# Ledger of designs, part 46: VH-VL binders against q0aze0

Target 1, 268 residues: q0aze0
Amino acid sequence: MKIILVNNRFKENTEKKAQEIAGQLSALNVEVIIDNGLDEPYAGTVDFIMVLGGDGTMLRAARRYGQRAIPVLGVNMGTVGFLSNIEINELAEYLPLILREEYSLEARMMLEVAVFQQQSLLTRVFCLNELLLRSNSPRMLSFALEISGQKLEPYRGDGLIVSTTTGSTAYSLSAGGPIADPQLDAFIVTPVASHIINKRPLVVSPEREISLHLLEEREAIIGIDGQIKMDFGAENRVLIKRAPHPLLMVNLKAKPFFTSIDRSLQRQ
Short names: E, the ipSAE of ESMFold2; O, the ipSAE of OpenDDE; V2, 0.75 times the mean of E and O plus 0.25 times the DockQ between their complexes.

## First folded at step 2 (VH-VL)

Design r1l (framework fv_ragifilimab; at its last look DockQ between E and O 0.02; V2 from the best seeds 0.00; counts 0 for: pae O 14.5 > 2, placed apart)
Fold by OpenDDE, second read of step 3:
Structure r1l (fold): chain C 268 residues (1-268), chain A 124 residues (1-124), chain B 113 residues (1-113)
Amino acid sequence: as target 1 above (268 residues)
Amino acid sequence: QVQLVQSGAEVKKPGASVKVSCKGSGYTFTGYYMYWVRQAPGQGLEWIGVINPNSGGTTYNQKFKDRATMTVDKSISTAYMELSRLRSDDTAVYYCARVFESGSYYLDTPFDYWGQGTLVTVSS
Amino acid sequence: DIVMTQSPDSLAVSLGERATINCKSSQSVLYSSNNKNYLTWYQQKPGQPPKLLIYWASTRESGVPDRFSGSGSGTDFTLTISSLQAEDVAVYHCQQYYSTPLTFGQGTKLEIK
């Protein structure tokens, strides 16, 4: 068995814990790779991904490692979030189950985000939470939203969020989007400070494609999971689809999502 | 628009070294692995190695590990591949190619953009 | 190393007819975890670099005509051009990116009969 340990490279505590866990796993004849930001190209097989930290670390891990549909376990290290399944102090208890592969998996839809300049692909990224298009100035944006070839009325506002159901409790929520069941696959399209009063969020089938482009010569920003940022102009377009692979999140213990929403959100 | 522009053709003697450059533009250079592939005349493609432009991390085909050196200069979005101790059978067009997906840890992606190629001729 | 073998080495097909190129890997390039075949097809015209056509054995790259299709799984793969066009004259390469070293077939030269 080969396990990747993902830690928050900016948090020394997580690094230390990763090393400790790596030692424990090695003692059990498990091959371990620690992601310490070395970013070495890797062509080997991986059986399990263990993410040590909070939601941010999980988002990074999902983007970096989620493409192979490998089980991903979130291990919370004292942070508040929605993406961890067990606590760090519980890891020892559940380690035998992990090694025996006695766990369930929850598939979480990811976004495939493609940013183009004319016909040229600038970037393609898979992400777990959301894509954000927002103005890079105090002025509102004018942009076109198209869903499966259906052109909606132009949007005017600070921006737009296209989120997965997993991401519904992230920035989309702050922008007035609905809380969605993470077991549901859907796009959530949430306006950010729309010029139109009571502009409602859209819940869109995962089978559809979403495209965005600016209707004016203005500079904007594309944000992905709040961790990646790139400039976005009139010459650019973004295409959003359901990723061809879900993130397979490991469920070692049941987590009552709906009963934990208030508690989790109050802490954020 | 995404472009990979390589340096010009080279003619070298056996035993010499050649350094091919590949400048990326129209995308975030450090966000995509850069692969190096060569093609001998009338032959198939051969993988040389890959470099992470952000970290400088490299993975080589074992066949070339002792002779090939991949480097990057992030400040000018340029990747380099140096091949030493050249032999006649190193005569080929050398390509740089961009990985298909940004942010990937794995090498399991196709090459979506290619340089125009650099002909390296090794002859006595 | 995974050896990729294409067949035939060269192929002549009439315009409008079906062209079929095969690629065989010495070992499976199917990844059990995601059930994907790590197989790519490239098109290379004279004096040009290869162009990505198909990835994951059967997914067409954006902009690639519908007449191109990829099929197969495990060790046996096929590139099909349903109706050959003049612009399709090229050398076609299969590639595995399942494991290092990444390897390519020897190429198949497709010409018009």
Scores: ipSAE 0.028, ipTM 0.634, lowest interface PAE 3.0, mean pLDDT 90
Fold by ESMFold2-Fast, scan of step 2:
Structure r1l (fold): chain C 268 residues (1-268), chain A 124 residues (1-124), chain B 113 residues (1-113)
Amino acid sequence: as target 1 above (268 residues)
Amino acid sequence: QVQLVQSGAEVKKPGASVKVSCKGSGYTFTGYYMYWVRQAPGQGLEWIGVINPNSGGTTYNQKFKDRATMTVDKSISTAYMELSRLRSDDTAVYYCARVFESGSYYLDTPFDYWGQGTLVTVSS
Amino acid sequence: DIVMTQSPDSLAVSLGERATINCKSSQSVLYSSNNKNYLTWYQQKPGQPPKLLIYWASTRESGVPDRFSGSGSGTDFTLTISSLQAEDVAVYHCQQYYSTPLTFGQGTKLEIK
């Protein structure tokens, strides 16, 4: 058995804990590959991915490995979040279940984001939460949104979010989008500070193709899961589709989504 | 391990064009964006552009857009930067440099490996 | 365009003493969503290409000695060499990768007193 252990090298004591866990797994004849997020993703085949950290570390793991159809377990290191399933102090208890493959999987849709310069593909990225188009200056953007070739009336404002249902509780929520059951597959399209008062969040089929481009030369950015930043200008366009494979999240312990989000909203 | 090897020094007349090559080895060539940067004698560094070696997609600094052309030949793991209508102030060392990944890390990572540089001298 | 300004243009420091190089951007290079500063420091010795020292303003590249540190956020950044060694004589460049065109400071030449 081969496991990738994903950690965040910038969190205090996380690297030390990752080394300890790698040693424990090695003692059980498990091959461990440590990925701290800065080097190339491991290219070989693996059986399981264990993510040590908070939601940010899980988003990185999903981007790097989510399209490989490998079980991914979020192990919380003390940070409150929505994407972890067990706490670090519970790992020893659940490790035998992991090694015997005694767990269920929850499929979470992902976005495929392709950015073009004219007809040339600049980059293709997969993400779990969202793409954010936003202004990088005090000036509002003027941009076009197309859904499956259908051109909507132009948008004018600070930007737009295209989110998965998993991402409905992230940036889309802050911008006024709905809370979506993560077991549903859908795109949520949420305007950011629209100058046009009647622009509403849209919930659209995950089979739709979404296209964005600027109508005026402006300084703009595309953000991916709040982690990757790309310049976006009038010569660029972005295509957003459902990714070919969902992220396969490991369930070892019941985590009721609705009560968790309800508590989170009361705290905020 | 990872190496970027550039073509040799060139001497050109004003109005000519120059094509500099950069051969990558020790890594998956199509997995990493290739940047081009120049440095005039005693001056700072100036970015020319970036190319995705997998797709051929390019982004140029507007200052160079009308004169610079970046291409790749995937079969020999080589990137090229051609600069046309050369002026005396184009005299510089031209570098290729690799970024972390061509996909997820477009323009959000530093240059980790650099070629040795190619001196281009433009004089009449 | 984001303009990068370094100070001083040149600096002479005695062996074993602290060297401090400053870099200012005309616009913030902090991406608030991930709380990262898109700023790098490079070391360039005569006849060589630049070598990556520090990225994301304060993260030291693997193999770079602990005496090198980066600090700052937003628009004001500092590279510090806590105890100068002879091998540290070089030109140091800051760069932003927050927005295209990618831009560099003019360079700071570090010499031994």
Scores: ipSAE 0.313, ipTM 0.729, lowest interface PAE 4.7, mean pLDDT 87
Fold by ESMFold2, look of step 6:
Structure r1l (fold): chain C 268 residues (1-268), chain A 124 residues (1-124), chain B 113 residues (1-113)
Amino acid sequence: as target 1 above (268 residues)
Amino acid sequence: QVQLVQSGAEVKKPGASVKVSCKGSGYTFTGYYMYWVRQAPGQGLEWIGVINPNSGGTTYNQKFKDRATMTVDKSISTAYMELSRLRSDDTAVYYCARVFESGSYYLDTPFDYWGQGTLVTVSS
Amino acid sequence: DIVMTQSPDSLAVSLGERATINCKSSQSVLYSSNNKNYLTWYQQKPGQPPKLLIYWASTRESGVPDRFSGSGSGTDFTLTISSLQAEDVAVYHCQQYYSTPLTFGQGTKLEIK
C-alpha cells in the first residue's frame, strides 16, 4: 500500500509528526510519500492520502489531489475544524482499519475554476471551499454574473463569493450566506457588501455554469480557498463548474455535522 | 533536477527580430508558468511577460505588448520569446524563469529556477 | 504599477559585519486573506542569473545560509546579512509579485569595505 502524508512545511510540529508516522507505516511495510509542499504532487498510483493538520492543510491537499479519486483522511492536530475526522492521538487505533480499507467515504463537491484573458486560458484551479471575486482598491466593482447563459442584473459592491456547500461555513458565511449541508451538491453565490439591496445569496444547481466578468476597468482579484490570489481585470473572465471528481473524504469516526456546528464555528 | 537551458547569444541590427528559446527539463513542463525577464547591461531587471505552457495563454507587460510574442512547443518542452522591431536599447540579457510552487498555474508565485540567460546585442 | 524602491543604491561593509538593505513598495504587498507579503529577494553575482534568497518576505529558500534573513511587512522590507562573507558580494534585488506588472527594485550593490 502506498500512502501520501500531507503536512505544512512551515509548522515544525507537523513535519516532525509526519516523519514519526512515516516510520510507523514503514515498519508495517507501507510505502510513504511525504508531501510538505516543496515538491510537485506525487504523480504515481496512490491508495490513500492522510492530511496532518487543520482545514487549511486539507484545502491544499484537495487542490493537489482531489481530482484523483483517492480516499483522503483528515487528522486533526489541535483545533477542531470541519474537515478532520480523527485526532492525531487516535491514529494508532484506526490504522488497522485504514490498512484493511474498512471505512466509508463521503463525497464533497469541488469547483473547477478557469480564468481567461479574452479567449486564452490563463489558469485552471480546483477548489474545495470557494472562489472570491473582490475589489483590489477602495473602489467598488461593477460586474456581470451569468448562470448557464442567463444574465442577471449587474452587481455593484465589493465582490462575490461562489462556494461549494463545504465552503458554506467559510468566507461565504461571514458574508451572509447560509450554512449548507455538505452532503448536498450546490453552488452558493454570496454577494460581498452589495450596493444593490435585492442581491440575496443564491443556491443553484451543481449542473450550472457560472461566469463572471467586470463591466468596467477596475483592479480586482480572484481568491481561491483563501490561499491563492490572482489578478483579475476587465480583459478577464472566469468560468466556474462542478469539478469532474468530488473530494472523497474518509469516515472512520462518527462526526455528526449538525450537532457539532457551534463548536466548529467558534474556531473560525 | 530542474534545468532551463536557453539558446545562444544573438547579434542583431535595429529593426530586426530575435527569438530566444528556453528548454525545460527535470519537471512537468506544462505544470508551471514560464516568465521572461530582461536586464540591460549594468541595469535592473524588467519583466516582459508570462505564458501558461499548457494552454498557451499569455499576459504581457504593456511596455512590450506590441513587440513581444511568447509561445510554447509542448512536444519538446520549449518556450520561446520573440521581440520584433529591435532598437539599440533592447540590448540585454534575456532570461526565462519558472514559478516556484509546483502544481500551480498562478501569476503570484516567485521564480526559483532561471535559465542561464541569452545576450541579445542590437547594434548597427 | 507598484514601484519598488531600494536603499541604499550601493553599500560597502566590512567582513563579518552586518549588512542591511531596505526595500519600499509604493503600495502594500500584504494580502490580508492569507496574511502573506508577496515580496522576494534575489542575489545576483556578476555574470550570473538572479538567485532566489527569500520569498514571502521572510522565508529562506532551501540552501540559503542562515546569515540571510528578511523582515518587514506591508510596504517596508529589509534584507539582513548578519555576518558578511566574501562570497556575499553581489547585487541584491527585491521584487513584488502581488500584482502585474511584476516589478523589481533598482538593485543594491553590496561590496566589501
Scores: ipSAE 0.384, ipTM 0.748, lowest interface PAE 4.0, mean pLDDT 87
ESMFold2-Fast, scan of step 4: ipSAE 0.000; ipTM 0.363
ESMFold2 (binder alone), look of step 6: mean pLDDT 92; pTM 0.937
OpenDDE, look of step 6: ipSAE 0.000; ipTM 0.445

Design r2 (framework fv_ragifilimab)
Fold by ESMFold2-Fast, scan of step 2:
Structure r2 (fold): chain C 268 residues (1-268), chain A 125 residues (1-125), chain B 113 residues (1-113)
Amino acid sequence: as target 1 above (268 residues)
Amino acid sequence: QVQLVQSGAEVKKPGASVKVSCKGSGYTFTDYAMYWVRQAPGQGLEWIGVISTYSGDTTYNQKFKDRATMTVDKSISTAYMELSRLRSDDTAVYYCARESGYSYGLEYYYYMDVWGQGTLVTVSS
Amino acid sequence: DIVMTQSPDSLAVSLGERATINCKSSQSLLNSGNQKNYLTWYQQKPGQPPKLLIYWASTRESGVPDRFSGSGSGTDFTLTISSLQAEDVAVYHCQNDYSYPYTFGQGTKLEIK
């Protein structure tokens, strides 16, 4: 068996724990690859991915490995989060189930984001939560949104979020989007500080293609899962589709999504 | 022992449809997307499309979008490609191929690592 | 669509000698974000399906002999076989792995002289 441990080396507690767990797994004849985010993703075949940390570390793991259809387990280090399934102090208890492949998988849709300059593809990335288009200056953006070739009336405001249902509790929530059951597949399109009063969040089929481009030259950025930032100008366009593969999240322990989100909203 | 086994050769008349199957074995079928590629006798390779074996989501080459339908049956680890309204120039060997690779940040790396043996489809009146 | 052009159409090389096959793309296959080239090479013997040799222009697939190597960047790529063996007789295909639709070169037939 070969497992990837994904961690954040800049958090001393998480890095130390990753080394301890790697030693424990090696003692059980499990081959371990540690991914701290600094090197290229491991290109070989692996059986399982274990993510040590909070939601941010899971988002990175999903971008790096989510399209490979490998089971991914989130292990919480004691911080608040929605993407972890077990706590770090429970790992020893659940490890036999992991090694025997005695768990269920929950599929979470991902976005495929392609950024073009005129007709040339500049980059393609995958993400679990959202793409954010936002102004990088005090000036409002003027931009066009197309959904499966249907051209909507121009948007004017600070930006737009295109989110998965998993991302409904991230930036989309802060911008006024709905909370969605992560077991649903849908795009959630949420305006950011729209100048047009009647621009509301849209919930659209995951089979649709979403296209964005600026109508005026402005200083803007595209953000991916809050971790990757790219410059975006009037010569650029972005195309958003459902990614070919969902992230396969490991379910070892019942997770009360609605109870967890209700508790979180009372505290924020 | 990863293997893709395709259905046998077919002979069809113009206007008919053909459905080619591709059964995966020796790996977890839903962990890998499936590509379909064809090769006319003595010619180069031509990509038809890709299907997620987990979700059933498809991406088609525009040339084939109106006539090709890709599906999967997870219970028997089998992918299908149906091509309708056949023409004589659809005569080719049709291959399924397993997608492998990874993605990270500003990159994606996908390649076809395992191929089926091919299915010869002959379209003749 | 990205057009892939191989040269030569056919090549005859003596056993033990170096074989070189070229592939040109109509658009760059270099991803500026990671500086990697999305170019794949396949080997196809008569009556057989294509077999993966090299991906990312220069990364050799597991089990492929080290006499096979890929090089190049952007629009100009090369497959090299350092010391030709009898079993290397085949048609070699390059593939655009950069964007959909995936496109292939016309193929290069490699023969023993």
Scores: ipSAE 0.000, ipTM 0.394, lowest interface PAE 13.7, mean pLDDT 84

Design r2a (framework fv_ragifilimab)
Fold by ESMFold2-Fast, scan of step 2:
Structure r2a (fold): chain C 268 residues (1-268), chain A 123 residues (1-123), chain B 113 residues (1-113)
Amino acid sequence: as target 1 above (268 residues)
Amino acid sequence: QVQLVQSGAEVKKPGASVKVSCKGSGYTFTDYAMYWVRQAPGQGLEWIGVISTYSGDTTYNQKFKDRATMTVDKSISTAYMELSRLRSDDTAVYYCAKSGTYYDFLSGPFDYWGQGTLVTVSS
Amino acid sequence: DIVMTQSPDSLAVSLGERATINCKSSQSLLNSGNQKNYLTWYQQKPGQPPKLLIYWASTRESGVPDRFSGSGSGTDFTLTISSLQAEDVAVYHCQNDYSYPYTFGQGTKLEIK
């Protein structure tokens, strides 16, 4: 068995904890690859991915490995979040179940994002939460949104979010989008500070293709899961569609999504 | 365009504390980590630590761990580095620097630097 | 801690000639998984902060002239300026970007002869 341990190098003692866990797994004849964010994603085959950290570390793991249809387990390292399933102090208890493959899997849709310059593909990335188009200056953006070839009236404002249902509780929520059941497959399209009063969040079939481009030369940014940044100008176009594979999240114990989000909203 | 603007020069007495600020503009502040580095007059660069501007998580050089505190105020896109129990040999120019990105994580080379803040510790 | 040692401490080179600066690390900066060396070079002009020149030992930062090149692997690294220009007068620093704590060489002062 080969496992990738994904960790957050910015957490105090996280690298030491990752090495400790890798040693424990190695003693059980498990081959371990550590991914702390400094390297390209591991290119070889693996059987399981263990993410040590909070939601941010899980988002990185999903972008790097989510399309491989490999089980991914979130192990919380002290940060309360939505994407982890067990706590670090529970790992020893659950490790035998992991090694015997005695767990269920929950599928979470992902976005495929392709950014073009004119007709050339600049990059293709996958993400679990969202793509954010936003202004990188005090000036508002003017941009075009197309859904499966249907051209909407121009948008004017600070930007737009195209989110998965998993991402409904991230940036989309802050911009006024709906909370969605992560078991549903849908795109959520949420305007950011639109100057047009009747622009509403849209809930769109995951079979649709969404295209964005600027109508005026502006300094703009495309953001992916709040972790990847790309400059975006009038010569650029982005195409968003459902990724070929969902992220397969390991479920070792029940985690109640709706009571968790309800509790979180009481604190906002 | 990316800019990091630091607070002005400080003169402190031994035993005091100093807090240097670093305001980022021209980029999304929380997408990149902030590094802190110092340079004593005529000497090389010395790394103090790094803070994730997204989570607030810190990693310190052990040499500074008991005296340095790094913090972030996201609402004003500003990072801070406070150094306590100052000694004469803490006299240096203190720099903040923005992380680049290695692949898809908030780490990478020190791609943009602030102008520096001279801290003079004299008796 | 990884110790970074540069040589020479100072160097004078005529305009148009090649300048070579060396950097040694006390342990390997090569990541065997991706075959990248986590060694970074910075240029610092008088009164200015450092500027990123090269990362991963040999990758030029965007906008850096092609006369600057980095080479080496493991523990021995070199920064080369193929044809020195007046604006290249600066102190050059190498950096361990492999592991915490990040460490720098003492710097090499490059001057026109």
Scores: ipSAE 0.005, ipTM 0.449, lowest interface PAE 10.3, mean pLDDT 86

Design r2b (framework fv_ragifilimab)
Fold by ESMFold2-Fast, scan of step 2:
Structure r2b (fold): chain C 268 residues (1-268), chain A 123 residues (1-123), chain B 113 residues (1-113)
Amino acid sequence: as target 1 above (268 residues)
Amino acid sequence: QVQLVQSGAEVKKPGASVKVSCKGSGYTFTDYAMYWVRQAPGQGLEWIGVISTYSGDTTYNQKFKDRATMTVDKSISTAYMELSRLRSDDTAVYYCARDYKGLWFGESYFDYWGQGTLVTVSS
Amino acid sequence: DIVMTQSPDSLAVSLGERATINCKSSQSLLNSGNQKNYLTWYQQKPGQPPKLLIYWASTRESGVPDRFSGSGSGTDFTLTISSLQAEDVAVYHCQNDYSYPYTFGQGTKLEIK
């Protein structure tokens, strides 16, 4: 068995814990590859991915490995988040089940994002939460949104978020988008500080293609999962569609999504 | 091991141009934007601009827009900042710094800095 | 442009004592959408580049000792060192990371009495 341990080397004690876990797995004849985000993604075949950390580390793992149809387990190390399944102090208890492949998988839709400069593809990335188009200056953007070739009336505002249902509790929520059951497959299209007050979030089929481009030259950027930033000008276009493969998330214990989100939204 | 290594000190005459380099290693260079910041002797920090290491697209502080040029050579993981029409008050240590990738897009704080390049402008 | 003002310009504190550095912005650095204050603190030792200490006004960077803490919201921010150590002698800078152009305070020089 070959496992990738994904961690954030800059989080306190996380690299030491990853090395400790790698040693324990090696003692059980498991080959371990440590991915701390500093190198290119491991190109070889692996059987399982274990993510040590919070939601940010899981988002990186999903971007790097999510399209390979490999089980991914989120192991929380004391951070608050929605994408982990077990706590680090529970790992020893669940490790035999992992090694015997005795777990269920939950499929989470991902976005495929293609950024063009005119007709040339600049980059193609995958993400679990969202793509954000935002102004990088105090001036609002004027931009075009097309859904499956249907051109909507121009948007004016600070930007737009195109989110998965998994991403509904991330930046889309902060911008006024709905909370969505992550078991559903849908795109959520949420405007950011729209100048037109009746522009509402849209929930659309994941089979639709979404495209964005600027109608005026402005300082704008595209953000992917809050982790990748790239400049976006009037000569650029972005195309968003359902990724070919969902992220396969490991379920070793039930995680109560609705009670978790309800608790996080209540004042204490 | 993330490291940003800058070119060596420069001495220039007023009116000349200077080009400072910043080589990144220990990470995927094109995943992080590069910022340029300067510090005059005994003074605070001043932001010059940012460049996408992937696309080469730039955003400049308006104060520097007509004199500063930022570029990237992806093949050698190196960013450059050129400042033209130098004045004596351009004497400063020039730093490159890597963009932090936060959980939420829109924050920009500098997690790793180069060692600095002293540029002295004198006749 | 957002103007950042630090106080004091310099201070001397005895080893083991509390040090407090203030930073004021000319406009709010609070992002209402995510409830984060876009204020960053850096430590700069002589002859060295700045080092990230605290972001989002109160979140410590990995590896920063817990004696460093950030507080405040909107326009008034504070960096506190609860028990000064010899290695803490440095200039401390606050930064507006809310909007372009990014702006910095003038710096506060911390010395041992």
Scores: ipSAE 0.000, ipTM 0.388, lowest interface PAE 15.0, mean pLDDT 84

Design r2c (framework fv_ragifilimab)
Fold by ESMFold2-Fast, scan of step 2:
Structure r2c (fold): chain C 268 residues (1-268), chain A 123 residues (1-123), chain B 113 residues (1-113)
Amino acid sequence: as target 1 above (268 residues)
Amino acid sequence: QVQLVQSGAEVKKPGASVKVSCKGSGYTFTDYAMYWVRQAPGQGLEWIGVISTYSGDTTYNQKFKDRATMTVDKSISTAYMELSRLRSDDTAVYYCARGPLEYSSSFYYFDYWGQGTLVTVSS
Amino acid sequence: DIVMTQSPDSLAVSLGERATINCKSSQSLLNSGNQKNYLTWYQQKPGQPPKLLIYWASTRESGVPDRFSGSGSGTDFTLTISSLQAEDVAVYHCQNDYSYPYTFGQGTKLEIK
């Protein structure tokens, strides 16, 4: 068995913990590839991906490996998160189940984001939570939103979020979007500080194609899962689709999503 | 123009706690992590921890983990660092600094710093 | 923990002359995957916060005069000021950006001779 062990070298002595776990796995005849975020994604085939860290580490792993249709397990090493399934101190207990493939998989939709300059593709990235279009200056944006070729009335404001259902509890929630069951596939389109009355969040089919472009020359940025930033100007357009493959998240124990989010909202 | 503005100087007694604030302006707050560093009189810089303003994930220097708490309030673009059970050797200037998110491909480290907050712990 | 050691603790240099500050790490700061050294230099003037000078051991921050240069790889690093100006009087700090916990050298105080 070959496992990618994803960690964040900057967190909580996580690098040393990753080395300890790699040693334990190697003793069980598991080949381990360590991804600490600094190198290019591992290009070879693997059987399983184990993510050591919080939600941020999982978002990076999903971006790098989510399209490969390989089981991904989130192992929490700190504060409560939504993308982890087990705690680090539970890993030894669950390791035999992992090695025997005695777990279920949850499919989580991902976004495919393509940024163009006129007709030319500049970049293509995948993400688990959302794309954020926002102003990079005090000036509000004027921009066009098209959903499957349907041109909506222009938007004016600070920006727009296009989110997966998994991302419904991230930026979209802060901007007034709905909380969505992550087992549903849907785009959630949430305006950021819109100056047009009754621009509401939209929940649309994941088969839809979403297009954004600026109507006036402004300084803007496209943000991906809060981890990638790209300049966005009037010569650019972005196309958002459901990614070809969902992230396959390993479920070793029940996740009380609705009770967890309810408690989180009361603590805010 | 990017600015980080910190709360004013504090004088505390041993055993008390102090909470220092750091308000970001001139940029999108959640695009950058907030780092906390202190400097005791006549000594070098000492890292306390970092918080992702996007995810809320924290990493603490083990020396401070049981006494320091970092939080963010996105609605007012403000980060906080609270240090409890203060001792006289906690007397220092405390800085916030803006840095890259942990997984950014751009490694522009600590490019802007707050003006510093002097915390004096009287014995 | 990675220990950062600067030398000298204090340095006096005449205006227009070359100033050299050294920094040693107890472990390599070189990421073999991208060939970058995760070492940062800061300048700190009295009563002011540190100011970023150089990152990745040798990349000068925008707006920093070209008389400042960084060099070195692995465990041995150098900050050079080719022609000292009066405004360069400050304490200079090197930082481990490679791994947790982030650590700093003790600082080098640069004075006019």
Scores: ipSAE 0.000, ipTM 0.496, lowest interface PAE 12.0, mean pLDDT 86

